# Ledger of designs, part 22: VH-VL binders against q7dma9r51to147

Target 1, 97 residues: q7dma9r51to147
Amino acid sequence: GDQVIYHCTVRTLDGVVVESTRSESGGRGVPIRDVLGNSKMILGLLEGIPTMHKGEIAMFKMKPEMHYAEIDCPVSAPENFPKDDELHFEIELLDFS
Key: E = the ipSAE of ESMFold2; O = the ipSAE of OpenDDE; V2 = 0.75 times the mean of E and O plus 0.25 times the DockQ between their complexes.

## First folded at step 5 (VH-VL)

Design Uw (framework fv_umesolerbart)
Fold by ESMFold2-Fast, scan of step 5:
Structure Uw (fold): chain C 97 residues (1-97), chain A 129 residues (1-129), chain B 107 residues (1-107)
Amino acid sequence: as target 1 above (97 residues)
Amino acid sequence: EVQLVESGGDLVQPGGSLRLSCAASGFTFSSYWMNWVRQAPGKGLEWVSYISSSGSYIYYADSVKGRFTISRDNAKKSLYLQMTSLRAEDTAVYYCARSPEYVYDSSGITKYIFAFDIWGQGTLVTVSS
Amino acid sequence: EIVMTQSPATLSVSPGERATLSCRASQSVSSNLAWYQQKPGQAPRRLIYGASTRATGIPARFSGSGSGTEFTLTISSLQSEDFAIYYCQQYNNWPYTFGGGTKVEIK
């Protein structure tokens, strides 16, 4: 499979950060490494990231069924995460191999 | 007509304070990130601060952090910059500038374009004794 | 902070000539680069964003190219109203940074 490396900042509809890989947004400063075609990605990112080019920043506005509220979602939401809300995923794609 | 109009620029003593305002018209102000960009006489452009559409995200250039405060009033369609502890180096024309928050494509993907599409005509701040 | 370097600082050209302006980023900014035109006493006007996309109402003689660290703005047939200062700006990383500008003046 195709490996992707990206930074992600997740915001509620009113702009509140609920998760981020960026240190300036409370994250650890370490990007995520995932494999396309692995059933361990949320649906909206699995479909969205392949449309991006390296170095690109994109925002994916996802209804709950496209992220953690997807029926049989393969990824567990963090405790107290707003999984039933519309969320905006800002993705900076660092590498696509 | 989409328009941004700055006001509040003045001559001020070093160490003084000044409040700049920017009035927006012709677009849905509450949907856009807003910025202050300045330009010292005869010099280039320097980004100063931004504020998100909701006001939840605010960032400052290191040169002004701790001295300047950006704010907005979406009901009044106005952006503000409160400046304190002014220095001679803060002498500049201050521009209010709009960042397009989103560019929507046919794939359902929204890309952030942080280039400034609308600028005010600027307001001059002079810090001098 | 990403440093943006523009060259030359001043470009002297005659009307009708082709002008080529360069902008270099200290690290990759992908295609997240914009170009602005500023005339004396006026606010900047956005010409290009996404390195090569012309803003609405900008004449076809203006074109942008490049990606990563090396970018070019080309004015294919300079008109009298094009004599101005041009700035590049990266919006790939915070803080946003501008180049020092290239002044296009009459030869």
Scores: ipSAE 0.007, ipTM 0.594, lowest interface PAE 13.0, mean pLDDT 83

Design Uw2 (framework fv_umesolerbart)
Fold by ESMFold2-Fast, scan of step 5:
Structure Uw2 (fold): chain C 97 residues (1-97), chain A 129 residues (1-129), chain B 107 residues (1-107)
Amino acid sequence: as target 1 above (97 residues)
Amino acid sequence: EVQLVESGGDLVQPGGSLRLSCAASGFTFSSYWMNWVRQAPGKGLEWVSYISSDSSYIYYADSVKGRFTISRDNAKKSLYLQMTSLRAEDTAVYYCARSPEYVYDSSGITKYIFAFDIWGQGTLVTVSS
Amino acid sequence: EIVMTQSPATLSVSPGERATLSCRASQSVSSNLAWYQQKPGQAPRRLIYGASTRATGIPARFSGSGSGTEFTLTISSLQSEDFAIYYCQQYNNWPYTFGGGTKVEIK
C-alpha cells in the first residue's frame, strides 16, 4: 500500500464542523498518516484520496454509507454527530508515496 | 440565479485603507470557499486571497500578506476584503470568485473542483495621489 | 509557487481559422488546469476545467488537452466573438496561479 499523510476536516452540508485534525477547528494539529488498503479508513477516503495529488486540497461530499454509517466502519464515529447525513470532507494531501 | 456583486472600489491615497464587499445570491454561500482575484489595468489575473466555508482556512498572496484581511459573514451571505497600507501597485479591478465546483462520482462520493466557476463583475480600486 | 507560462503573448488569426494556445506549468499540476476567456470590460468566464472538460454552455469549438506540465486550448473555427484574452490557471496547489494570458486578435 501507498502511504498518505493528510489533514481532514469533517463538516455538515451547512458548514458545522463535526471533527478536524486542524487545531483552529478543534483538532490536535497533527495530520493523519494512513496506508491505503492497510490502515483503518472510512470508505470514502479510501476511494477519494487516490484521485488527489500531493499538495492538493480537495473537498468530498459523501453519502452516509461512504463514511461513519458504513457497515462495520473501521473508524469510530465522532460523538454527537449526524452519522446518517451527507457530510463534507475537506482533505489536504501533504504526501502520497 | 447564481450571482456575486462586488462593491467598495474607490480612489484612495497611498498608505490609505479601503474595504471591499461581495454580496452572494442564488446559492448556499456558507457551503463554498470564496476568493478575491485582481487585475491591474492592462495586466493579467492575480489571485489575492481565499477563505474556506467556515473561515478555518485563509491564505494570501505574498504581495498582500500582512496588509489585506479576508473575512466572510455567512448569515449575511457576504465576503469582505479589508485593505490597509495601500500602494500604487494595488491598483486593480478586484473580482469576487467562487470555488469549489463539484464532480459527481457514482460511488456516492462527489469530488469538488477548485476552479473559479462564478465571478462577480469586479470593483475598481485606484491608488493614486 | 507554481509559475504558469502562456505562449504566444499575442496570436493573430482570421475568422474561421483554428487557434491553438499553449500553457506550461513549472511543475506538474496533473489535470487540475482551467481556461478562462476575458473580453474587454468583462469578468473572466470559465471555458474549461480538469484540462479538457467544457464548462456548461461553452461551444464545442473550444477544446482543451494536456496533463502534467503542458496544456493546450484549441478553438477549431474562430468566430468573431472569440477575439479575447485567454488565461490558464492551475488549481493543483495553493496559491492558485494564472498564466500571463494570450491575446487572440483579428489578423
Scores: ipSAE 0.251, ipTM 0.644, lowest interface PAE 1.7, mean pLDDT 84

Design Uw3 (framework fv_umesolerbart)
Fold by ESMFold2-Fast, scan of step 5:
Structure Uw3 (fold): chain C 97 residues (1-97), chain A 129 residues (1-129), chain B 107 residues (1-107)
Amino acid sequence: as target 1 above (97 residues)
Amino acid sequence: EVQLVESGGDLVQPGGSLRLSCAASGFTFSSYWMNWVRQAPGKGLEWVSYISSSGSWIYYADSVKGRFTISRDNAKKSLYLQMTSLRAEDTAVYYCARSPEYVYDSSGITKYIFAFDIWGQGTLVTVSS
Amino acid sequence: EIVMTQSPATLSVSPGERATLSCRASQSVSSYLAWYQQKPGQAPRRLIYGASTRATGIPARFSGSGSGTEFTLTISSLQSEDFAIYYCQQYNNWPYTFGGGTKVEIK
């Protein structure tokens, strides 16, 4: 399958939460729904999520060019997002089909 | 195959110094973050220090900050812990432990787990008069 | 620092029975939780990471569950080699912290 459903928490390298889908980390508690063939996903997620199993929680460290600082990145970074920093992305893969 | 072997534990007097070593084999040492974890006699585990694969990112537990120094030599595949101003409370078996585990590493992303997958046998440090 | 509390401190069970061990975090650690087994005089051995993923070579009788603040390790059919001390560890926040351990002993 092409469709993925996941929670994502983004942290600086010293552990400060930048953004999260989880309610416990200030998010709304609603997971992200994406399609792996969709060109609107950041590059690090396109590479990283396929290495995961349903139900897995994984930590990815991404260089800026693997997230929002990618040249011609298909998605806009949230306002004031540290897009030029290396960041940790915690992904919980809830489903894929 | 993969192995960590600690050495250097000894009986030392309060205020003394001691250097622990950990020799790695069976894996690409330079690719892993390394840890020191200690265990006081009859007590649980306590994380002591962390060093990144390059040696550029180092952190310490508050209890040892300013007294202990972690370092590594990737060419020698060795991890070190230099201990100074030792206190009775530092008495423990000191374990060398590997993390994060690299389950995937490509250009620009590293998938890793901060749980410790490989531990050495430990080396005993006793701080007593 | 996140405080990890394990219960019970000691669990007495007979071979072949189920053992259920609990671990509680003082604040959410998501699923960044590992379980370790330690026998006297030996180094800890990782059993579970990510709250529920078994480490390579760990028998299927070991299973982990939970997320947030409440976690459980279950040993479904206890064997003689399973009598040991078990530690949980969170790796969500610096510093990484361990629980006080649960000793699983023969009844």
Scores: ipSAE 0.258, ipTM 0.601, lowest interface PAE 1.6, mean pLDDT 84

Design Uy (framework fv_umesolerbart)
Fold by ESMFold2-Fast, scan of step 5:
Structure Uy (fold): chain C 97 residues (1-97), chain A 129 residues (1-129), chain B 107 residues (1-107)
Amino acid sequence: as target 1 above (97 residues)
Amino acid sequence: EVQLVESGGDLVQPGGSLRLSCAASGFTFSSYYMNWVRQAPGKGLEWVSYISSSGSYIYYADSVKGRFTISRDNAKKSLYLQMTSLRAEDTAVYYCARSPEYVYDSSGITKYIFAFDIWGQGTLVTVSS
Amino acid sequence: EIVMTQSPATLSVSPGERATLSCRASQSVSSNLAWYQQKPGQAPRRLIYGASTRATGIPARFSGSGSGTEFTLTISSLQSEDFAIYYCQQYNNWPYTFGGGTKVEIK
């Protein structure tokens, strides 16, 4: 599978939503489209999403080095994002091909 | 060696309150999601609630939402269920159950499987007069 | 919530026979499906997770298959200790839901 389509909600370990693609959590309601093996994804998602099945919802607990605090991370964290904290990524995998 | 032991089940009147406890041993309790699952006499299994390893994420079945509160104490290796406004339909054996996890990367990515690999023996709650 | 339906409610089989138990989800649960065995007076014991992966220590005579909405648990050569109630459970969506159970009884 080259392309993956998913919803993502990012929470701190104390439950605060810091980012989401879901409209009920402040997002636009538009899922993310990424390509596996491309440099556009954070490391934890690049490694975690391939373990999922279409339609699955999974929670990934990531140390900072697996997301935005990765050395030479290919994506920038939003302003005021807690990039140096452990974060809980709730992923709903909608499709992959 | 890995085990969960529930306690606190009792006979209680409708409208009453009760607190259940679950003591964990033989594993790193603070690394696991924990669950309460119940079973009415002669009936099937019903998931009640879960709590994440840190205690930050909590979900309840609609049948108990607003009446039950799940909590944990990682230092004491204990899981709790505070039950209020008890009803006859809450009569059941209550099990605590562990959700396993596995690491997909050695640097700290962990995916949680919400199938239950370790169960306690259960504690019976009877709600009647 | 996702409704899990198990069939048959009761399955009567003899030792040494093959038992096939079905579990259906009201919507797709991918492969996020587990099977449990429960004997009278005991806590449930996990047999299968991920639809087809045997839990540690579970005999090879137990096998799971299926994905999406249709799942099967097969016990290939029933032994006396296999007479029990079997439950399927989806963990794809909250709330997690169990089937009503299939009782595997002698004869």
Scores: ipSAE 0.062, ipTM 0.643, lowest interface PAE 3.9, mean pLDDT 84

Design Uy2 (framework fv_umesolerbart; at its last look DockQ between E and O 0.80; V2 from the best seeds 0.40)
Fold by OpenDDE, look of step 6:
Structure Uy2 (fold): chain C 97 residues (1-97), chain A 129 residues (1-129), chain B 107 residues (1-107)
Amino acid sequence: as target 1 above (97 residues)
Amino acid sequence: EVQLVESGGDLVQPGGSLRLSCAASGFTFSSYYMNWVRQAPGKGLEWVSYISSSGSWIYYADSVKGRFTISRDNAKKSLYLQMTSLRAEDTAVYYCARSPEYVYDSSGITKYIFAFDIWGQGTLVTVSS
Amino acid sequence: EIVMTQSPATLSVSPGERATLSCRASQSVSSNLAWYQQKPGQAPRRLIYGASTRATGIPARFSGSGSGTEFTLTISSLQSEDFAIYYCQQYNNWPYTFGGGTKVEIK
């Protein structure tokens, strides 16, 4: 699989931060390092990230079936997660190889 | 007809404040990302600020960060730009510009596009002592 | 920020001739590149987005090409109404940035 490094900020449609890798959004400031195809990843990210190029910043809106609320999602949902709502994902793809 | 109409441009002194408005019509305003883009007299275009459909996502150019505030009222189909601590270099025609909904939509994923498909005619802001 | 450089600054072309405008990015912007036309006293009008997709209502004589760092706007046969300033714009990275523009004038 392809190695990817990216920052990610997830918000509800109302602007509530669900989680973030960015320090200014409450994260640790550490980007995510993952491998596409065989890693535990949100389905929407598996589909969305390959559409991006290195250095690109993208905004994704994902329906519940594509984010944490998907059936058998391999990633644990945050506490008090809105299972039935769409989420916005800001992704900065730092590396793709 | 899809239309954006800016207003609020005026002559102000350096350090002053000004609030611009943009009235949208002819489309579902609440579904679109909105932008401010400015153009100094005889110069090129400069992106100023962007705000998402719900207002949850906001970005500013470094040149205006901390001084300008973008906001929207979807019920009134209006976009705003509150400008403070104005400088001479802020003198420009300010355009309200719409970003298309998306460039990619598949399997419950929508990837937004941030080009500008609809522009207002602009409103002139002049900062001078 | 990504610096967009357009060339030439001014392009003199006769009606009916081909016009070729260049836009270069300081780093890759993939295909997240748009072209705009601006006439005196008017707001810009989007011509191309996604580097090569012609916007709705834009004549076929306008075409965009390129990816990464090199982009081209081509007007196959210049019409009288095409004399204007053309801007490229990247929307790959914040902050979004425009080129300095190319003025297409009548020879």
Scores: ipSAE 0.174, ipTM 0.742, lowest interface PAE 0.8, mean pLDDT 89
Fold by ESMFold2, look of step 6:
Structure Uy2 (fold): chain C 97 residues (1-97), chain A 129 residues (1-129), chain B 107 residues (1-107)
Amino acid sequence: as target 1 above (97 residues)
Amino acid sequence: EVQLVESGGDLVQPGGSLRLSCAASGFTFSSYYMNWVRQAPGKGLEWVSYISSSGSWIYYADSVKGRFTISRDNAKKSLYLQMTSLRAEDTAVYYCARSPEYVYDSSGITKYIFAFDIWGQGTLVTVSS
Amino acid sequence: EIVMTQSPATLSVSPGERATLSCRASQSVSSNLAWYQQKPGQAPRRLIYGASTRATGIPARFSGSGSGTEFTLTISSLQSEDFAIYYCQQYNNWPYTFGGGTKVEIK
């Protein structure tokens, strides 16, 4: 139903960036656009983003089963992603519509 | 009893250096983001810096960036603020403050917040020629 | 950065009366707002977070309301221990910022 637009930076618990949408962290600088309920998303984002408010920057700690190690995960892990690790997900929610 | 106890505040000359310490007890220190917040005499509160639970994510207020370094030692349950190039406007009581681990916790995810639930008593830094 | 403006600077009220403190953000902070109480010579104490959620151990006479840019702390039936300075703080965006404080004093 709702469209969400957000930046995401994923780090190991010791702070090494493994994936980011932000240009300063090696990404394209283009936020992700998903539709809750329709887009294929990792479970941790489906659970975490609804707890956020527009403009919020939130830090989530996610166990592997909440990201790419989840049972029957609907998305493939990015190349060289540490899918079996507990990771930090920094989310900036730009829009919730 | 959950406690934070700051130390190391002193009188120092402009351009000088100090290291503040914050000793934590009564909680799992390594699970929490930690902060420094300061208050100039007779003035309001100003956030200075935070450091993530592992010590890997660090942010500073613009007013102190490049001069102050936050660090932590999880084995010693201690938070530090190394201050250099001190100025008169750095005169303040410096508080150690804990961010709660989460405002939302479910099986497998934890969300951190920066609404500080535990504060130390503060340590006074005076920068005067 | 988000500027937090508190009003009034000083609020004179009698014991047993209601106090209403205002906090305005220069842009929306959604519900990511906290209230703190500080007595002379003491550290701040968190009263409210999430704009309206009382922290553990905070008496029911303290209540918070608002969202977006306008927030209110209400103290129903002021007690002698409630005369202090109160600060609001947003934690929506870095840098996290505080208001200038409202001193609640005996009328």
Scores: ipSAE 0.375, ipTM 0.713, lowest interface PAE 1.0, mean pLDDT 88
Fold by ESMFold2-Fast, scan of step 5:
Structure Uy2 (fold): chain C 97 residues (1-97), chain A 129 residues (1-129), chain B 107 residues (1-107)
Amino acid sequence: as target 1 above (97 residues)
Amino acid sequence: EVQLVESGGDLVQPGGSLRLSCAASGFTFSSYYMNWVRQAPGKGLEWVSYISSSGSWIYYADSVKGRFTISRDNAKKSLYLQMTSLRAEDTAVYYCARSPEYVYDSSGITKYIFAFDIWGQGTLVTVSS
Amino acid sequence: EIVMTQSPATLSVSPGERATLSCRASQSVSSNLAWYQQKPGQAPRRLIYGASTRATGIPARFSGSGSGTEFTLTISSLQSEDFAIYYCQQYNNWPYTFGGGTKVEIK
């Protein structure tokens, strides 16, 4: 599978940060390293990241079934936010091989 | 008719403040990312700021960061730019511009594209003593 | 930030001739490149996005090509209404940046 390295910040439509890899948004400052098809990834990222190019910063809006409300979602939902809402994802693709 | 109309441009002293407005019509304003782009007299285009559809994501060009504030009122279908600490180099025509969306129908994903499809006519801001 | 360079600054052509405009990015922007036309006293009008896709209502004489760092806008059989300034813009990464423009003027 293709290896992907990316930063991700997820917000509700109201602007509440759900999750982030960036230190300025409460994350560790370390990007995610995953392999498409073999990783625990949100469905929308499996579909969306392949439309991106190395060095691109893209903004996605995802319906619930494409993220934490996906049936059999492999990723644990963060606590204390409505996973059944649309979410905005800012993705910076650092590497795609 | 899809339309954006800017207003609020004026002559202002250096160090002064001014608020620009952009009125949207003919489309669902609340669904779109919006931008301000400026152009100094006789010069090229410079992207200034964007704001997400709900107002939750905001970014600024380094040249205006800390001095300008972008905001929107979806109920009034309006975009705003509050400018403070104005400098002579802020003299420009300010355009309101829309970012279109690329919808992946089968996946439930919408990707926003910052290739601006609709522009207003612009409003002139002159910063001079 | 990604620097966009357009050449030439001015291009003199006669009506009915072909005009070829160049745009170079300081680093790869893939196909995330747009072209705009601006006439005196008017707002820019988007002609091309995705490097080669014509915007709705744009005449077939306008075509875009290229990927990565080198891009071209071609206007075949130039019409009188095509004399304007043309800007390229990358939208691969913010801040979104424009080239300095190429003025297409009558010879």
Scores: ipSAE 0.432, ipTM 0.811, lowest interface PAE 1.2, mean pLDDT 85
ESMFold2 (binder alone), look of step 6: mean pLDDT 90; pTM 0.910

Design Uy3 (framework fv_umesolerbart)
Fold by ESMFold2-Fast, scan of step 5:
Order: structure tokens, then C-alpha cells, then sequence
Structure Uy3 (fold): chain C 97 residues (1-97), chain A 129 residues (1-129), chain B 107 residues (1-107)
């Protein structure tokens, strides 16, 4: 698969940060590096990121089954996330190769 | 029924300060990125700044960086632009604009766009001696 | 920063005629391109997004096309209310940038 490098900030619909790679939102400031089809990824990101282009900043609203509430989700859920809520995923795609 | 109403535009001397406000109604304000876009008399549109839902992500155009501060109060459903060290080239109508909006919807995900779907009427800032 | 260039700066057209407006990006913006209409004393109104998708309530005479770096807005059978300034905007990369505008005026 294609390698993707991106920043991700996860928020509730009312804007409360659940998890982020950005330092201003409690993250380390280091982007995620994933290989589509090989890396453990949120299902909604597996479907959404391929619609993006290098340098694009996009926001995805995901139903619970497309994020951490997915049955057998391969990604560990953040602490105190709203399991049954829709969430916003803000993605800045830095590289797509 | 989504509305944005700007206020605060005035005549200011060079080097002065001014605060603009934008009141939102008809939508969940805290769930949207908000923008300031300006237009100098007889000129085109220029994006000034944006702010994320909670204020964690803030970006400025290079022309205003260090002089302007964008902020929001989600409880009051209001967006602000604090302008300092004003210059003649800051003379413009300032618009409050909402983004993103739905582009793509599937049975599990919806992708938004950063094209401005709702604009306020604008407020005029004139910087002159 | 992606630079958006619109041409022509001014387009003179008679009512009922077709107008074609061009917008060029300094680098690819895929289909992440919007068109706005602005009348004197008014805020901009979004016409098109995703390069070719008409916004709700926008008349069918407005159509957008293009991808990558070259885009067009076509207005068929211009009505009196269509004489305005039109702006393109890319939303592929931050900062979001606008073209300089094309003024559509009565010939």
C-alpha cells in the first residue's frame, strides 16, 4: 500500500478534543505515518484519506462504527472518548506516496 | 436558518487598535471552523484568519500575523478579531465566514470542505489619519 | 502559498449571452475549488464548490468545470442579476486563497 503521513485531531461535535497529534491540542507534534492496507488504522481514515490530496486539510465526521467504536477496532481508544457519538477527524495530509 | 452578523468597524488612526465581533445564530457554533475574510475598497477577497472549534488551531495570513488576534466564545456564540498596530492597507470590509460544509457523504463518513457557505454582511474598517 | 489567477479581469457581455470565466492555480488543487458571486455592497454568495457542484438554490445557468490547475465558470443566457464580480477560491491547501476576480459587466 501507499504510505500516508498526516496530522490528526479528533473532536466531539461540540469541539472538545478527544485525541491529537498536534502539540497545541495535547499531542507530541509528530505526524502519523501509516501504510494503507498494512497499518492499524481507524476504518473511517482508511476510507477517507484516499479521497485527499497532498497538502489538503480535510475534516471528516464519522459515525461510531467508523472510528473507535468499530467492533474489533485495531486502534486503541483514547481515554474517556464518547463511544457512541459521532466524532470529527481533522486531517492534514502531509504526504501521499 | 443560519446567520452571521458582524459589528465593530470604525475609523481608526494608523497605529491604533479595534475589535470586531461576529454573532452567530441558527447552528451549533462550537462545531464549526470560523474565518475572517477582508476586502479592500475596489479590490478582491483576502483570507485573514481562521480558528478551529475550540480555538486550538489558529492561522493567520502573513500580512496580519503578529498584529491581529482571532478568538471565539462558544458560550456566547461569537467570533472576534482584535486588531492592533493598524496600517492604511488594513482598510477593508471585514467578513465573518463559516467553514467547512458537507462535500461528500457516505453511510459512515462525511467529508467537509473549507469553502465558505455562509457569510455575514461585513463591517467596514477605515485606517486613516 | 497557492496563487489563483483569474482572466479576464473584466468581461463585457450582453443580456442573454454566454459568459466563460477562467481561473488558474499555480499548482494542482485537484477539484477543491469554489466560485463566489459578489454584487456591489453585498457579501459574496457561494455558487459552486468541488469545481462543478452547484450550491443549493443556485440557478442551472451557472456551471463549473475543470480540475488540477485550470478551471472555468460558465453562465449561460445571462440575466440582469448576473452582472457582478466573480471570485474563485482554492481550499486544497492552507492558506485558502482567492483569485483577483472577474467583473462581468453590461456591454
Amino acid sequence: as target 1 above (97 residues)
Amino acid sequence: EVQLVESGGDLVQPGGSLRLSCAASGFTFSSYYMNWVRQAPGKGLEWVSYISYSGSYIYYADSVKGRFTISRDNAKKSLYLQMTSLRAEDTAVYYCARSPEYVYDSSGITKYIFAFDIWGQGTLVTVSS
Amino acid sequence: EIVMTQSPATLSVSPGERATLSCRASQSVSSNLAWYQQKPGQAPRRLIYGASTRATGIPARFSGSGSGTEFTLTISSLQSEDFAIYYCQQYNNWPYTFGGGTKVEIK
Scores: ipSAE 0.357, ipTM 0.662, lowest interface PAE 0.9, mean pLDDT 85

Design Uy4 (framework fv_umesolerbart)
Fold by ESMFold2-Fast, scan of step 5:
Structure Uy4 (fold): chain C 97 residues (1-97), chain A 129 residues (1-129), chain B 107 residues (1-107)
Amino acid sequence: as target 1 above (97 residues)
Amino acid sequence: EVQLVESGGDLVQPGGSLRLSCAASGFTFSSYYMNWVRQAPGKGLEWVSYISSSGSYIYYADSVKGRFTISRDNAKKSLYLQMTSLRAEDTAVYYCARSPEYVYDSSGITKYIFAFDIWGQGTLVTVSS
Amino acid sequence: EIVMTQSPATLSVSPGERATLSCRASQSVSSYLAWYQQKPGQAPRRLIYGASTRATGIPARFSGSGSGTEFTLTISSLQSEDFAIYYCQQYNNWPYTFGGGTKVEIK
């Protein structure tokens, strides 16, 4: 697949930041570089990002099965991550090739 | 029954500050993203800012970034816009506008929609000496 | 930011005629486009969203079409109550941007 470059901020439905690539939200300020079809992406991003256009910022609300509670999820959730909760994923798509 | 009512518009001098309010009624305010949209006299519409249902996601148009602050109080069902360093170009009717709730797609994920379904009547801000 | 261009700036149409309004985006916005009607002295009213979906209560004479960069709002039989300014808005990319508006005048 297609290569995608994006920023991601993950929040609980109560608005608490769980994880972020943005420096203002505790991240390193470095966007994620992934190839669609890479086994290390969560299912919701594999399905959601293709609906976006370069430069778009979108909010995705994901059921647990679409992120870390997916059966055989290729990505490990951090300790104390609410893997069984619905989560908001804010994605800024910087590039799609 | 579903309505938004703005208030706080006034005549202010350049460099001044002003706080706008928007009171919501007839719907579950805490479930919706809220927006400020403005319209200068005789001109078109310009999106100013949005705030998510929880208040966690906030974005501004470049023309107001660093000068305006959007906020909300879900318990009071109110939206606010704190305006500072006002310029003549900020003269406009300011509308409070509601964005509909998330759309469920066939993948079991939801994507946000920013088309505005409910608008207030507007409040006039005039920046002039 | 995405620039939205509406044409014509002013459209004069006889009552009962078809009115066609154009909206062009500087880059693709997919189908994330809305149309609003603003009558003199009133707040805007949403007519269309998702490029072609009529909002609740909007008369069938209003229809939207297009995708990508080219969009059209059609009023199949213009009524006197349709005197207004019409705005298109993209909501695909931040910041959300509106067109400059098309003023529809009934002869």
Scores: ipSAE 0.089, ipTM 0.576, lowest interface PAE 3.4, mean pLDDT 83

Design Uy5 (framework fv_umesolerbart)
Fold by ESMFold2-Fast, scan of step 5:
Structure Uy5 (fold): chain C 97 residues (1-97), chain A 129 residues (1-129), chain B 107 residues (1-107)
Amino acid sequence: as target 1 above (97 residues)
Amino acid sequence: EVQLVESGGDLVQPGGSLRLSCAASGFTFSSYYMNWVRQAPGKGLEWVSYISSSGSYIYYADSVKGRFTISRDNAKKSLYLQMTSLRAEDTAVYYCARSPEYVYDSSGITKYIFAFDIWGQGTLVTVSS
Amino acid sequence: EIVMTQSPATLSVSPGERATLSCRASQSVSSYLAWYQQKPGQAPRRLIYGASTRATGIPARFSGSGSGTEFTLTISSLQSEDFAIYYCQQYDNWPYTFGGGTKVEIK
């Protein structure tokens, strides 16, 4: 499995930020570190991030079953998170190996 | 044949209202974000509004916010723009345009392309006394 | 908003020559840039998206390049049907903004 380092900003389809790793969007400014193929990531990121190149910023629209409404999702959604909505995941891929 | 056909453009007095329609054919309308883009005579392009595939999420350019309302009817495969409090500067050809598709496949993920791939021929709105 | 600036405003070229059109963004738009062609009385037609990917059916003489803030559209051997106005558009963030256009006309 490849290791990936990325920033993530999650928005509703009308542009409201609901979660972010970026400090300008209310996050800590610390990117996420994870391992593809043997990780507890949401399904849409496991499938979407491999289509990216290092340094790319991409927007992924995910239906609920590809994020927190996935059957047996390994990651708990934050309280009152819009997990049953289509969401935009803006990913900046900083590194992969 | 994938196509979009606008209608409803007319001559309107300042302060008036007008409703534009866009009829879609040749594709699964309910899977696409839709947009209105306008062009004043002899001028460049200006994005006006978008609406999500479900119709739940909408955004407007600041120049039209509070005056224009975008909507869609997926069963009728139609996009609408309700314009109120029209001003001379709203005079333009109005195009409907298709943007990113939400594909319901095994992955359930669509990598966004916000660039407009299909445009209608436009409908002219003239606001003058 | 992100401001898109195109240059030159008018480009005069002879058929068969290479045309190079420039587009600059006021801040980085990565590769989220499209090019459109518009002929008189017609709707715009998308030529390029993702800065360098040709749309289906677009002739190979059209090519796009660049990333970040500086972008170029090149027409390698200009044909009579290529005399038109060309617009760049960023789609990194809303509002989705267009450049002012470059008119390509016969020299």
Scores: ipSAE 0.073, ipTM 0.582, lowest interface PAE 4.2, mean pLDDT 82

